# Miniprotein binders against p81326: the designs that were tried, part 130

Target 1, 226 residues: p81326
Amino acid sequence: MLHFGGFIMEINHISKILEKEREEYIRNKVEEYLKQGFSKDDAVNKANQSWRTYIGHRIQDVIYNLLKKFLKDSGLKVTTDKALNNRNLPEELDKVKRLIAINYGEYLFLPDADVIVYKVENNDIKIIAIISVKNSFRERRFETTYWKLKLKESPVTSHIKVFLATPDKDNEISYKCPNGKPKKMRIILEYELDGIYFLKEDFEETEKAKHFGKIVEDIIEISKKL
Key: E = the ipSAE of ESMFold2; O = the ipSAE of OpenDDE; V2 = 0.75 times the mean of E and O plus 0.25 times the DockQ between their complexes.

## First folded at step 15 (miniprotein)

Design G34 (at its last look DockQ between E and O 0.92; V2 from the best seeds 0.76)
Fold by OpenDDE base, look of step 15:
Structure G34 (fold): chain B 226 residues (1-226), chain A 83 residues (1-83)
Amino acid sequence: as target 1 above (226 residues)
Amino acid sequence: SEEEKKIEELLKKADELLYEAEELAKKGDYEEAIKELEEAVKLLEEALKIAKELGNEDLIKLVEWLLKLLKYMIEEIKKKLEE
């Protein structure tokens, strides 16, 4: 059993655990916005928007920290797009940044890369995987797919696996065809991405749709082929 | 570092206890499961202390999450005991 196997499997509770913080967070934010001169209705709306952003970052942080720890023994490294948004990067991170950049002719832009997994061999960096973390699919539903397709267009980045990790609390993509009706988003994401990893137990498992507990093994296996 | 190794050891032991607790809970041994989880919490609290002393923000965040997880699990099992 992989070290931290229990902790990875129990990630299923992440949505419920973090939701416990919501009431206090909203209350505090509402108070803050009221002090800034917003109306009660505006303050509530802004607080709810802030919560969505906040909870997304919290989930991302948990996933980042778990992956960083679990992949360490395999010699794999983990970073984030946020860490790459600095002017003065260490040489290693600067190389990582360049190796995930997408060419738009006159410009290079980075894909959305919540978590980046890479290895260092003989001072050469190989990007293994990008993990996009989404709490909900209300906005930018196919953005991760777009980045996968863009990465695939270049021989420099075409080997990079793109994964989606989500608790899918609203069951938007947990099943392909519930009640005989196809879920367009699930089907497209599963088709276009290299894998979807669920932070929950209640989902339709396929070759590409797996429990988050399998992501470490999958990444390690991919890394051995590079 | 030696301190980081200690944290890793503590986390490993806590993970083992979590696994044992899960197996106990599956068998309906909820009281024993809670005891194992409480021991795991103590190990993580020690790990957190060391992580804070090191100033390692990533480890701090990791251990804090794991603590929240274990505490949540304890609460959920306690609810089952009350049923």
Scores: ipSAE 0.754, ipTM 0.900, lowest interface PAE 0.6, mean pLDDT 93
Fold by ESMFold2, look of step 15:
Structure G34 (fold): chain B 226 residues (1-226), chain A 83 residues (1-83)
Amino acid sequence: as target 1 above (226 residues)
Amino acid sequence: SEEEKKIEELLKKADELLYEAEELAKKGDYEEAIKELEEAVKLLEEALKIAKELGNEDLIKLVEWLLKLLKYMIEEIKKKLEE
C-alpha cells in the first residue's frame, strides 16, 4: 500500500483547483502593471501572460513537493534544475548537476528537467529520472523529447528516464487517434519518452501513458535496477 | 526532528480521513464525508502552523496544497448535497 494514496489520487483536480486563483491573480497583476504606467490593454495582456507562467510554476511546485515527500522513505532524493543553477552548490548537488549537464562545446547546459530524482549510494550519485512538467503545448511542443535524445547521446546519461507530467487540460495529447486521425504530438511524445503521466482522469491509458499516481511506484522500481 | 515527525503523523491521519471520506461519498453519505474532510483540514492547519514555525518552505508549500485540495473536495461534495 502506498502512503498518502488518497492525496496522490486527487491530484487530478489540480487544474480546476488552481484555476480558482486566476481571477484574483489577474486583478492584482493588472493593478500592478497600471501602477507601472502601462495602458489598460497592455496591463491586461501582460497579466494574462504572467498567469501562464505562474500556473506552470505552481504545478511544478506541487509535483516537486509531493515527490520529495513520497520518495523519501525509499531512499530517493529530489531536486530541481532551478536549484542546480544556484551558485556555490553543496558537493552532492554539484555532482548531480555534472551528471545531467549536456555539453555544447564551450557551454554546459542542464536539460529543462523541472524535477530530478536521484539516489546516493556509497558516496556515488545515480540519476534515476527527470520529470518535465508542462501545462500546455502551445510552444516548445517537443522540448522534452529533445532532452531525452540528447541524454541518450552520452553513456553517462543514457540510463536516465525522461518523463512528462501534464494536466493536458485542452486534450492536446490525451488521445492517440482522436476522431480517427493519428495525433502526431501524442504519438511522438509517447514513442520517444519513457513515460507520460497525466494529472487528470480522462486520457487514453497505455503502458507509457498513465495516471500520475503511478509515478512513485515506477520510479521506485526503476531505482532498484540501478 | 520531533516537529517534522509530528507533521508526518498529522499528514498520515489526514490522508486516512480523506480515504474514509471518499468511501463515504461513494455510498452517498455526503454529510459524513464532509465531516471527515473538515477534521482532516483541522489536522493540516495544525501541520501548517508547525511547518511555518520551522521555516520549512517545502513542507509549507506541500501542506498549503493539501489544504486547497481538501477544501476543493468539501465544496464539490456540498454541490452534490444540493443536487
Scores: ipSAE 0.660, ipTM 0.857, lowest interface PAE 1.2, mean pLDDT 88
ESMFold2 (binder alone), look of step 15: mean pLDDT 87; pTM 0.841

Design G35 (at its last look DockQ between E and O 0.93; V2 from the best seeds 0.76)
Fold by OpenDDE base, look of step 15:
Structure G35 (fold): chain B 226 residues (1-226), chain A 83 residues (1-83)
Amino acid sequence: as target 1 above (226 residues)
Amino acid sequence: SEEEKKIEELMKKADELLYEAEELAKKGDYEEAIKELEEAVKLLEEALKIAKELGNEDLIKLVEWLLKLLKYMIEEIKKKLEE
């Protein structure tokens, strides 16, 4: 059994655990926005928007920290796009940044890369996987798919696996065809991405749609083939 | 570092206790499961202390999450005991 096997499996509770913080967070933010001169309605709306951003970052942080820890013994390293947004990067991270960049002719841009897994061999960096973390699919539903397709267009980045990790609390992509009706988003994401990893138990498992607990093993296996 | 190794050891032991607690809970041994989880919490509290002393933000955040998880699990099992 992989070290921290219990902890990674119990990630299923992440949405419920973090949701407990919502009431206090909203209350505090509403108060803050009222002090800034916003109306009550505006303050509530802004607080709710802030919460969505906040909870997304919290989930991302949890996933980042778990992966960083679980992959450490395999010699794999983990970083984030946020860490790459610095002017003065260590050489290693600067190389990582360059190796995930997408060419738009006159410009290079980075894909959305909440978590980046890479290895260092003989001072050479190999990017293994990018994990996009989404709490909900209300906005930018196919953005991760776009980045996967863009990465696939270059021989420099075509080998990079792109995964989606989500609790899918609203069951937007948990099932492919619930009640005989196809879920377009699930079908497209599963088709275009290298894998979807659920932070929950109640989902339709397929070859590409798995529980988050399997992501570490999958990444390690991929890393051995590079 | 030696301190980081200690944190890892504590986390490993806590994970083992969590696994045992899960198995106990599956069998309906909720009181014993809670005891194991409470012990795991103590181990992680020690780990958190060390992580804070080191100033390792990533480890701090990780251990804090794990603590929240364990405490949540304890609460959920306690609810089952009350049923």
Scores: ipSAE 0.739, ipTM 0.893, lowest interface PAE 0.6, mean pLDDT 93
Fold by ESMFold2, look of step 15:
Structure G35 (fold): chain B 226 residues (1-226), chain A 83 residues (1-83)
Amino acid sequence: as target 1 above (226 residues)
Amino acid sequence: SEEEKKIEELMKKADELLYEAEELAKKGDYEEAIKELEEAVKLLEEALKIAKELGNEDLIKLVEWLLKLLKYMIEEIKKKLEE
């Protein structure tokens, strides 16, 4: 049994909990934009755009902090792509950055990973997994699969597990064959990725599609094999 | 540090209370479940105070999330009492 298991299992409420922040957030943002000279209509549109970005980052922060805490006792460390893009990187994080970078000839780029899990053994760093956190699939629907395919192209990065974590509030990928018709996005994401972890209760569970509460055990098991 | 160990202790106790409250709510014992969740909130409020004194931003964010979670659960169980 995992320590703090109750807190992890109740993550399924995250969308409902964070949605309660929406009214106040939008009110404050509209006021901010009005002070900047925008019309009321423009301020409202900008506030709604700002909310979508904010809620996505809030979900990422929750996941990051939970994983950082719950993986620590297993000797696993957690960072983010934002931290890896900061100037003045500590040596350890600079090594992490170099170990997930993808080569495009004369250019070197990081995959779009929100959360990165790694371990340190004998001063060597081993990347275990990256987790992409998506609140919505309106845009860049298959971005995570692109990065998985790129990581598979090199023997140096092919071991890195690529996971998707999502509340999927609008049921865009919750079921493989709703009404008997294959859902292309769910089928392709599940096929190409190493796992999909849902931040809600109502979805079709498979070997690769699970409740988010299972992710800690899965990462720990993977790390023991590496 | 000793402060971080105290935060860990408070969080472990709060998680145990959460687990017990969930079992009580499954049995329909909503009033007792709420009381246990309220005690867990008090423990996390103490943990948050210590995390802020340390200036540990990651712990602050974690404990603030856990407080939001517990308060949400209290609200939802109170709604079931009114049904």
Scores: ipSAE 0.674, ipTM 0.868, lowest interface PAE 1.2, mean pLDDT 88
ESMFold2 (binder alone), look of step 15: mean pLDDT 87; pTM 0.840

Design G36 (at its last look DockQ between E and O 0.78; V2 from the best seeds 0.74)
Fold by ESMFold2, look of step 15:
Structure G36 (fold): chain B 226 residues (1-226), chain A 83 residues (1-83)
Amino acid sequence: as target 1 above (226 residues)
Amino acid sequence: SEEEKKIEELLKKADELLKEAEELAKKGDYEEAIKELEEAVKLLEEALKIAKELGNEDLIKLVEWLLKLLKYLIEEIKKKLEE
């Protein structure tokens, strides 16, 4: 009922839009840390680290809110790992949490999921997809693939699609063979994950690597098969 | 609710204006594209007011993002107009 395609097509500007916030953010954080007694150099370093965390959360929030809106008319629901860690968890979300938990013998742990898509049919909850949002690949490059492999180990969770959403502004995974050399991160991520969705225009598009705007159609198609 | 239905209508209309502005910008009609985007901003400002009255934090965050997006696009088109 609600068409949202114009707005989602423009999400490719997200890194440029959010970068405009950086200067004021850094100034405010430096002042905050200086008041706490840190040296100027330490305050600047801490502010830069704070910015990296902040921008990652901002991208997650944008993706969450867009997907929640775009998937609403298809009867699909969206939540986050942050919401699932709430102490006063509603029954529906408690079921979602239990349905994505991974069994480590005597322990149950949640995968590192940023956004979770699910549906409710006749009091049954079916997890459709988990979306990991990564702004940078400097560290923990393959964490998302680990969680995909763990989910595949059980018939209860093996159907869950695991997607990666990224602006990849530094081109760490944008191309499979830049300069004729295979890019290990791109090739392994594309092989192991169910899809990579770029929040920018310039990247090598494949069946699994596509514009973020396609994620809604893909999720809806998957949900029809479950 | 009636208020949520109004927000949906405002978002739909703003999305249509964005699509019209994109077509105008492709034709080089930058002043008219800016005019359409400015109208979309007004619709989103109304949607934001309603979302705040509802106390719906997810809608507030969504509309605030969409406003940032539209303002960014207006700024970019204004740069092209000056070239």
Scores: ipSAE 0.688, ipTM 0.872, lowest interface PAE 1.2, mean pLDDT 88
Fold by OpenDDE base, look of step 15:
Structure G36 (fold): chain B 226 residues (1-226), chain A 83 residues (1-83)
Amino acid sequence: as target 1 above (226 residues)
Amino acid sequence: SEEEKKIEELLKKADELLKEAEELAKKGDYEEAIKELEEAVKLLEEALKIAKELGNEDLIKLVEWLLKLLKYLIEEIKKKLEE
């Protein structure tokens, strides 16, 4: 029985809960932008853009904190790409950073890695999974797929599982063929990624498309094979 | 630490209460479900206090989210009682 299973299952409400903050957030940001000299229309537009970024970070933070807690007892560790952007990294995180880096010849770049799950065994670090968190798919629809494919190209990173977590509030990828019409994005993401985890109940479940409540168990199982 | 263990115990108990509340709500026992959730809120408030004392930002954020979740669930069940 997964510890805190109730809290994980109830993540379905994350979008509704966080949307309650929107009105106040927008109001405050509009006021801020007006004080900066923007027009009312520009202030509203900028506030809405800021909200999209903000809500994305909020969802990411929730997922990060949940995974960090739920995976702790299994001996697994969790970090974020943001944490890896620090100039002065602890040795452990510096190793994590290097182990997820993608080679572009003269340069190494990090994939988008909102959440990184790894284990430490005998002072060796093994990267288990990267989780990309998407609130909406309006921008960069296949970016996570790109990173998955890039990670596969190296024997150093090819074993890393790449998952997508999303509430998919706009039902962009919740179903493969609604009304008999294939949803290109759902099909491609499901094909290329190791899994899609929904922060909602209303979706088409498949072997790779699951409720977020399954992610902890799946990660633990993967970790045992590594 | 002892404090972290206490937080974990509180979170575990709160999770159990949440599960019980969900079962009660499914059966239509909304008033009892709310009582269980309110007790869970109290446990999380205690956990939050300890987390703040420890200065553990991740635990603070986690518990704050869980509190928001429970409060939201209570509100949703209350709406059903008014229906």
Scores: ipSAE 0.759, ipTM 0.903, lowest interface PAE 0.6, mean pLDDT 93
ESMFold2 (binder alone), look of step 15: mean pLDDT 87; pTM 0.841

Design G37 (at its last fold request DockQ between E and O 0.92; V2 from the best seeds 0.78)
Fold by ESMFold2, fold request of step 19:
Parts: sequence; C-alpha cells; structure tokens
Structure G37 (fold): chain B 226 residues (1-226), chain A 83 residues (1-83)
Amino acid sequence: as target 1 above (226 residues)
Amino acid sequence: SEEEKKIEELLKKADELLWEAEELAKKGDYEEAIKELEEAVKLLEEALKIAKELGNEDLIKLVEWLLKLLKYLIEEIKKKLEE
C-alpha cells in the first residue's frame, strides 16, 4: 500500500546510464594527467582509477537524494558520513554523529555509513539503518560486515540495521551458487547483513537480497517497530 | 517555501507520468509512452530551474538525476519503436 513512485523503481538502470559518461570522462582525465607529465600508460591507469572513485560517489549521491525524498513524508531523516565530518554541526547532526561513532580507546571513528537513516522523537534521535554503497568489491570486500558486527557489540547501537546497496556490475555477489559453486562473498554478506539491495535486475532474490526499489518500504516498516 | 512546494508538486506529477508511461509501454503503446515521458521531462526542467534559483544543491542533484533517467527511458522506448 505504500507508494514508492516510479523514480525509485527505475534506479536499476543506473549502471547503464552512468556508463555512457565513462568514455568522455576517461579521455578528459588522460589529457589532464598527460599535461601533468605522466606517461601515457600511467595516465590511463590513473584515469581508470579516478573513474572508479567518481562512479562510486555518483551512485552514493543518487541513493542519498532518492532516500531523502521518499522517506521524508514518513518522518524519517537522512544524512551521510560526509555531512557528519563537517565543522560546526547542528545539534541534531552532532547527536547523530555521537550515536553512531565507535570508540577505539583514544580514538572515535564513524563506521563507513555512506547513508544514515534516523528519526527524531521527543528530542531523542533513533538511528534506523545505515546503508553502505559499493560499486565493486576490489577492496574492502567485507567492510560492511565488520561494521555490522561492531554495531552489535553495544545495546545502544545493536538495533541499527546495516544494508549494502550495489549495482554489482561484475556479478561478484549476484548469485549464491553460480555454476553450482558456493560464492563465499555473497553467502557471508547475506548471512551477516540485514539486507543487500541490488541496483540491477539480474540477481538471485532472497528474503535479504532484494531490488533496491523495496528499500523504502523496508526502512519504513522497521522504523514503526522501533 | 512556496518555491519548494512547487518543486514537490512538479516532482509528484512527473512521477505519475513515469508510472503511466511504464503501463503504456507494457501494453506496447510506445508512442504515447514517449509523449508522457516528454511531458515529465518538461516538468522536471521547470523544477530544476526553481531548484537552481533556490540554490538547493540536494534538489538540484535529485532533479538532474531524474532528468537523466527519463531521457534514458525515452531513448530505450524509441529503440522499441524501430523493432
């Protein structure tokens, strides 16, 4: 019964839409690096690395803005770890930061929480979920599971749902047993996390592995139980 | 503000047009689906203008993404027409 809108459902095209930008991006970056004195081979390598960072940030921005839009009418607020690292935080965001920061003795660190969903009730802030956005799994394959396990260590944070959102363009976690062989990364991520949301059509759907278009309904339902 | 309320109205109408276009495309009514999407693009272009006047970076980014999405869908449906 909850209205998600067609815009949230069509995000599954995001990789195809953004890939159209790649060729021009790479060409411009190679020219930039060549002017800085890098060799052709080095400039190409650097441009490709730059693209991977760029597209990850673009996907994160899209997810943030869609969730901000579609969760607003349910009284849910959205922020990012980037916003929480700004100076002169408003009191509300300072509270969010303090509620999600993890203590490591002399140091306090934010988990890698690209998008944070929370609500405010009677001046109390309740963090509902964090969403880690991963374009690929070349590095930090199990980072999101680490943060889930750390959040479970305290009763103050143990309720926080930890989600992974990914286009998984290279099919690194799309299926549990591709060609009859268990895929360790998919199996562990699905077991430990509260949900995996795919930004594409072609993946093995389960109770925890879903199309991203379902994430708004899931978050709203969770928030009502809190 | 009244400008923000206008943007919300434009986004809601554009979302409705997208949903209608999806239903039309499922029925094979590709030309009408494109027409609905082109109207949604016009609404989003108006929303983008207002968002830029406000200087609201989050709304600007949202509307720019939605425009890219609608234009992509129009091109995909146009390909279906040639089949």
Scores: ipSAE 0.726, ipTM 0.892, lowest interface PAE 1.0, mean pLDDT 88
Fold by OpenDDE base, look of step 15:
Structure G37 (fold): chain B 226 residues (1-226), chain A 83 residues (1-83)
Amino acid sequence: as target 1 above (226 residues)
Amino acid sequence: SEEEKKIEELLKKADELLWEAEELAKKGDYEEAIKELEEAVKLLEEALKIAKELGNEDLIKLVEWLLKLLKYLIEEIKKKLEE
């Protein structure tokens, strides 16, 4: 059994646990915006928007920390795009940053990479996987797919696996064809990405759509082939 | 570091207790499940203390999340006991 197997499996509760913080968070933010001179309605709207951003970051942080811990014993390292947004990077992270960069001719840009898994062998860095973390799919539904396709265009990055991790609280992609109607987003994401990992139990499992608890094993297996 | 190893040991033990608690809860042994989870909470609280002393932000955040998780599970099991 993988170390911390229980903690990984119980990730299913992440949405419910974090949602408990919402009321207090909203209240505090409303007060803050009122002090800034916003109307009550504007303050509420801004607070709700802030919450969406906040909860997304919280989920990302949980996933990052879990992966960092679970992958440590396998010798794999984990970082984030946020950590790479510094001018003065350690040599290792600077190399990671360069190895995930996408070429746009005159410019290099980084894909959205909430979590980056890599290994260091003989002072060489190999990027293993990028995990995009999404709480909801209201905006930029296929952004992760775009980055996957862009990464495939270069022999430098084509080997990088791109995964999506989500609680999918609104059941936007949990099932392929609920009630006989195809869910376009689920089908496309599953087709284009290397895997979708659900932070919940109620979903249609396939070869590519799995419970988050499987991601560590999958990443380790991929790492052995690189 | 020695402190990091201690944190890892505590987390491992807490995970084991969580697993046992889950099995107990499946069998309907809710009181014993809660007891094990409460012990796991104590281990994580110790881990959190050490993580804070080390100033390791990632470990702090991890342990804080795990504490929230365990406390949530305890609450959920308590609800089942009251049913």
Scores: ipSAE 0.767, ipTM 0.905, lowest interface PAE 0.6, mean pLDDT 93
ESMFold2, look of step 15: ipSAE 0.708; ipTM 0.879
ESMFold2 (binder alone), look of step 15: mean pLDDT 86; pTM 0.835
ESMFold2, look of step 17: ipSAE 0.707; ipTM 0.881
ESMFold2 (binder alone), look of step 17: mean pLDDT 86; pTM 0.834
OpenDDE base, look of step 17: ipSAE 0.766; ipTM 0.904
ESMFold2, fold request of step 19: ipSAE 0.714, 0.720; ipTM 0.887, 0.885
ESMFold2 (binder alone), fold request of step 19: mean pLDDT 86, 86, 86; pTM 0.831, 0.836, 0.835
OpenDDE base, fold request of step 19: ipSAE 0.725, 0.729, 0.728; ipTM 0.890, 0.892, 0.891

Design G38 (at its last look DockQ between E and O 0.81; V2 from the best seeds 0.72)
Fold by OpenDDE base, look of step 15:
Structure G38 (fold): chain B 226 residues (1-226), chain A 83 residues (1-83)
Amino acid sequence: as target 1 above (226 residues)
Amino acid sequence: SEEEKKIEELLKKADELLYEAEELAKKGDYEEAIKELEEAVKLLEEALKIAKELGNEELIKLVEWLLKLLKYLIEEIKKKLEE
């Protein structure tokens, strides 16, 4: 039994738990924006937008912390794209940054990488997986797919697995063909990505679409083949 | 560090208690499940204290999330007891 198996499985409640903070958060932000001179309507709209950003970051943080802890015993390391945005990076993180960079000719850019899993062997770094964490698919629906395709174009990055983790609270990609109608987003994401991991129980399970509780095992298995 | 090892031990024990509580709840033993979860909360509170003393922000955030989770589960089970 994987250490923290119970805690990983119970991640299903993440959306409900974090949603409890919404009312107070919105109230405080509305007050803040009113003090800045915004109208009531503008303040409410801005507060709602701020909440979407906030809750997204909260989910990312939870996923990051869980993965970091669960993967530690296997000798795997975890970082984030945010940590890589510093000018002065430790040597290890500087190498990680370079190993996930995408070539655009005159420029190198980093993919969106909420969580980066890597291992260090004999002072060599091997990138194992990038996990994109999304709360909703209202914006940038295929961004993760774009980065996966770009990573595949280089022999340096083609081995990197790209996973999506989501609670999918609005059931945008939980099922392939609900009521006999294909969900374009689910089908495309599942086809293009290496896996989708749901932070919920109510979804259509497939070879690539799994419960988040399986992500640690999958990453460890991938790491053994590299 | 020794303190980090202690935190890990506490988290492991809390996870075990959570698993036991889940099994109890599945059997309808909600009161016993709540007791196990409350014990797990105590362990996590101790872990949080140690994490704060260490100033390890990542461990603090992790343990705080786990505490929120356990408290939520306790509340949900209590609702079932009232039904």
Scores: ipSAE 0.724, ipTM 0.887, lowest interface PAE 0.7, mean pLDDT 93
Fold by ESMFold2, look of step 15:
Structure G38 (fold): chain B 226 residues (1-226), chain A 83 residues (1-83)
Amino acid sequence: as target 1 above (226 residues)
Amino acid sequence: SEEEKKIEELLKKADELLYEAEELAKKGDYEEAIKELEEAVKLLEEALKIAKELGNEELIKLVEWLLKLLKYLIEEIKKKLEE
């Protein structure tokens, strides 16, 4: 079997590594919010919300930097929705932004596309895949499938693969039928998306539900067909 | 650049050491696995210094993550060695 590197395969430890930072993070944030005049209860609630946002961004950054590094030699480039919302957008990224934007009449919106993989050939840009990174499924659980369906509606975006990457620490989508009962969220996500990549070892593997370590090979193979 | 090529070499060697350490740990050779990982940490610390000299924020973040990963693995293997 081909390995993309020990570093990418060991990402399965990411939740445990980052969780060690939680207690100090929460303590510091509670102090910060108390100084801003929030009640203790509100400060704790805001600190916990801040942690969920922080850890989600940290996981996204790790995935972005790993993919950018390991896809470079295959002629594939990587960016983020954050970079595409920058005020000083380079021409190449402006083209990427236009190629994934969805038209809603008077409005244009980017899909929920935390990480975007594309290639440049003969001054043409081709979007290969977008990867939505979800640390938990408490809110906006099916937003990624909505964006896949919208991208399918146009011939210029219908080829774009939409992936979900998640540690799924609480096993919200790790199994199709735990205890004999179907998990609607897992069933719908796997059916509609092009792939789910788990940042852990304990999950039900299928043709679309895989270890994150396989994503580099999958993206490279897809890019060859475009 | 020459500096970027050096970082690439250091990352490749560190990845090879990680692979070897995983094989050693599977065989129960925990002390040897730790030695390989500690060598990989030294290579990544060198890579981090070079990345900082370049001012490459993305590469700095990558190498800092890889260091956290290796140090975590060393800690976990040390726990197994004490058992």
Scores: ipSAE 0.663, ipTM 0.866, lowest interface PAE 1.3, mean pLDDT 88
ESMFold2 (binder alone), look of step 15: mean pLDDT 87; pTM 0.839

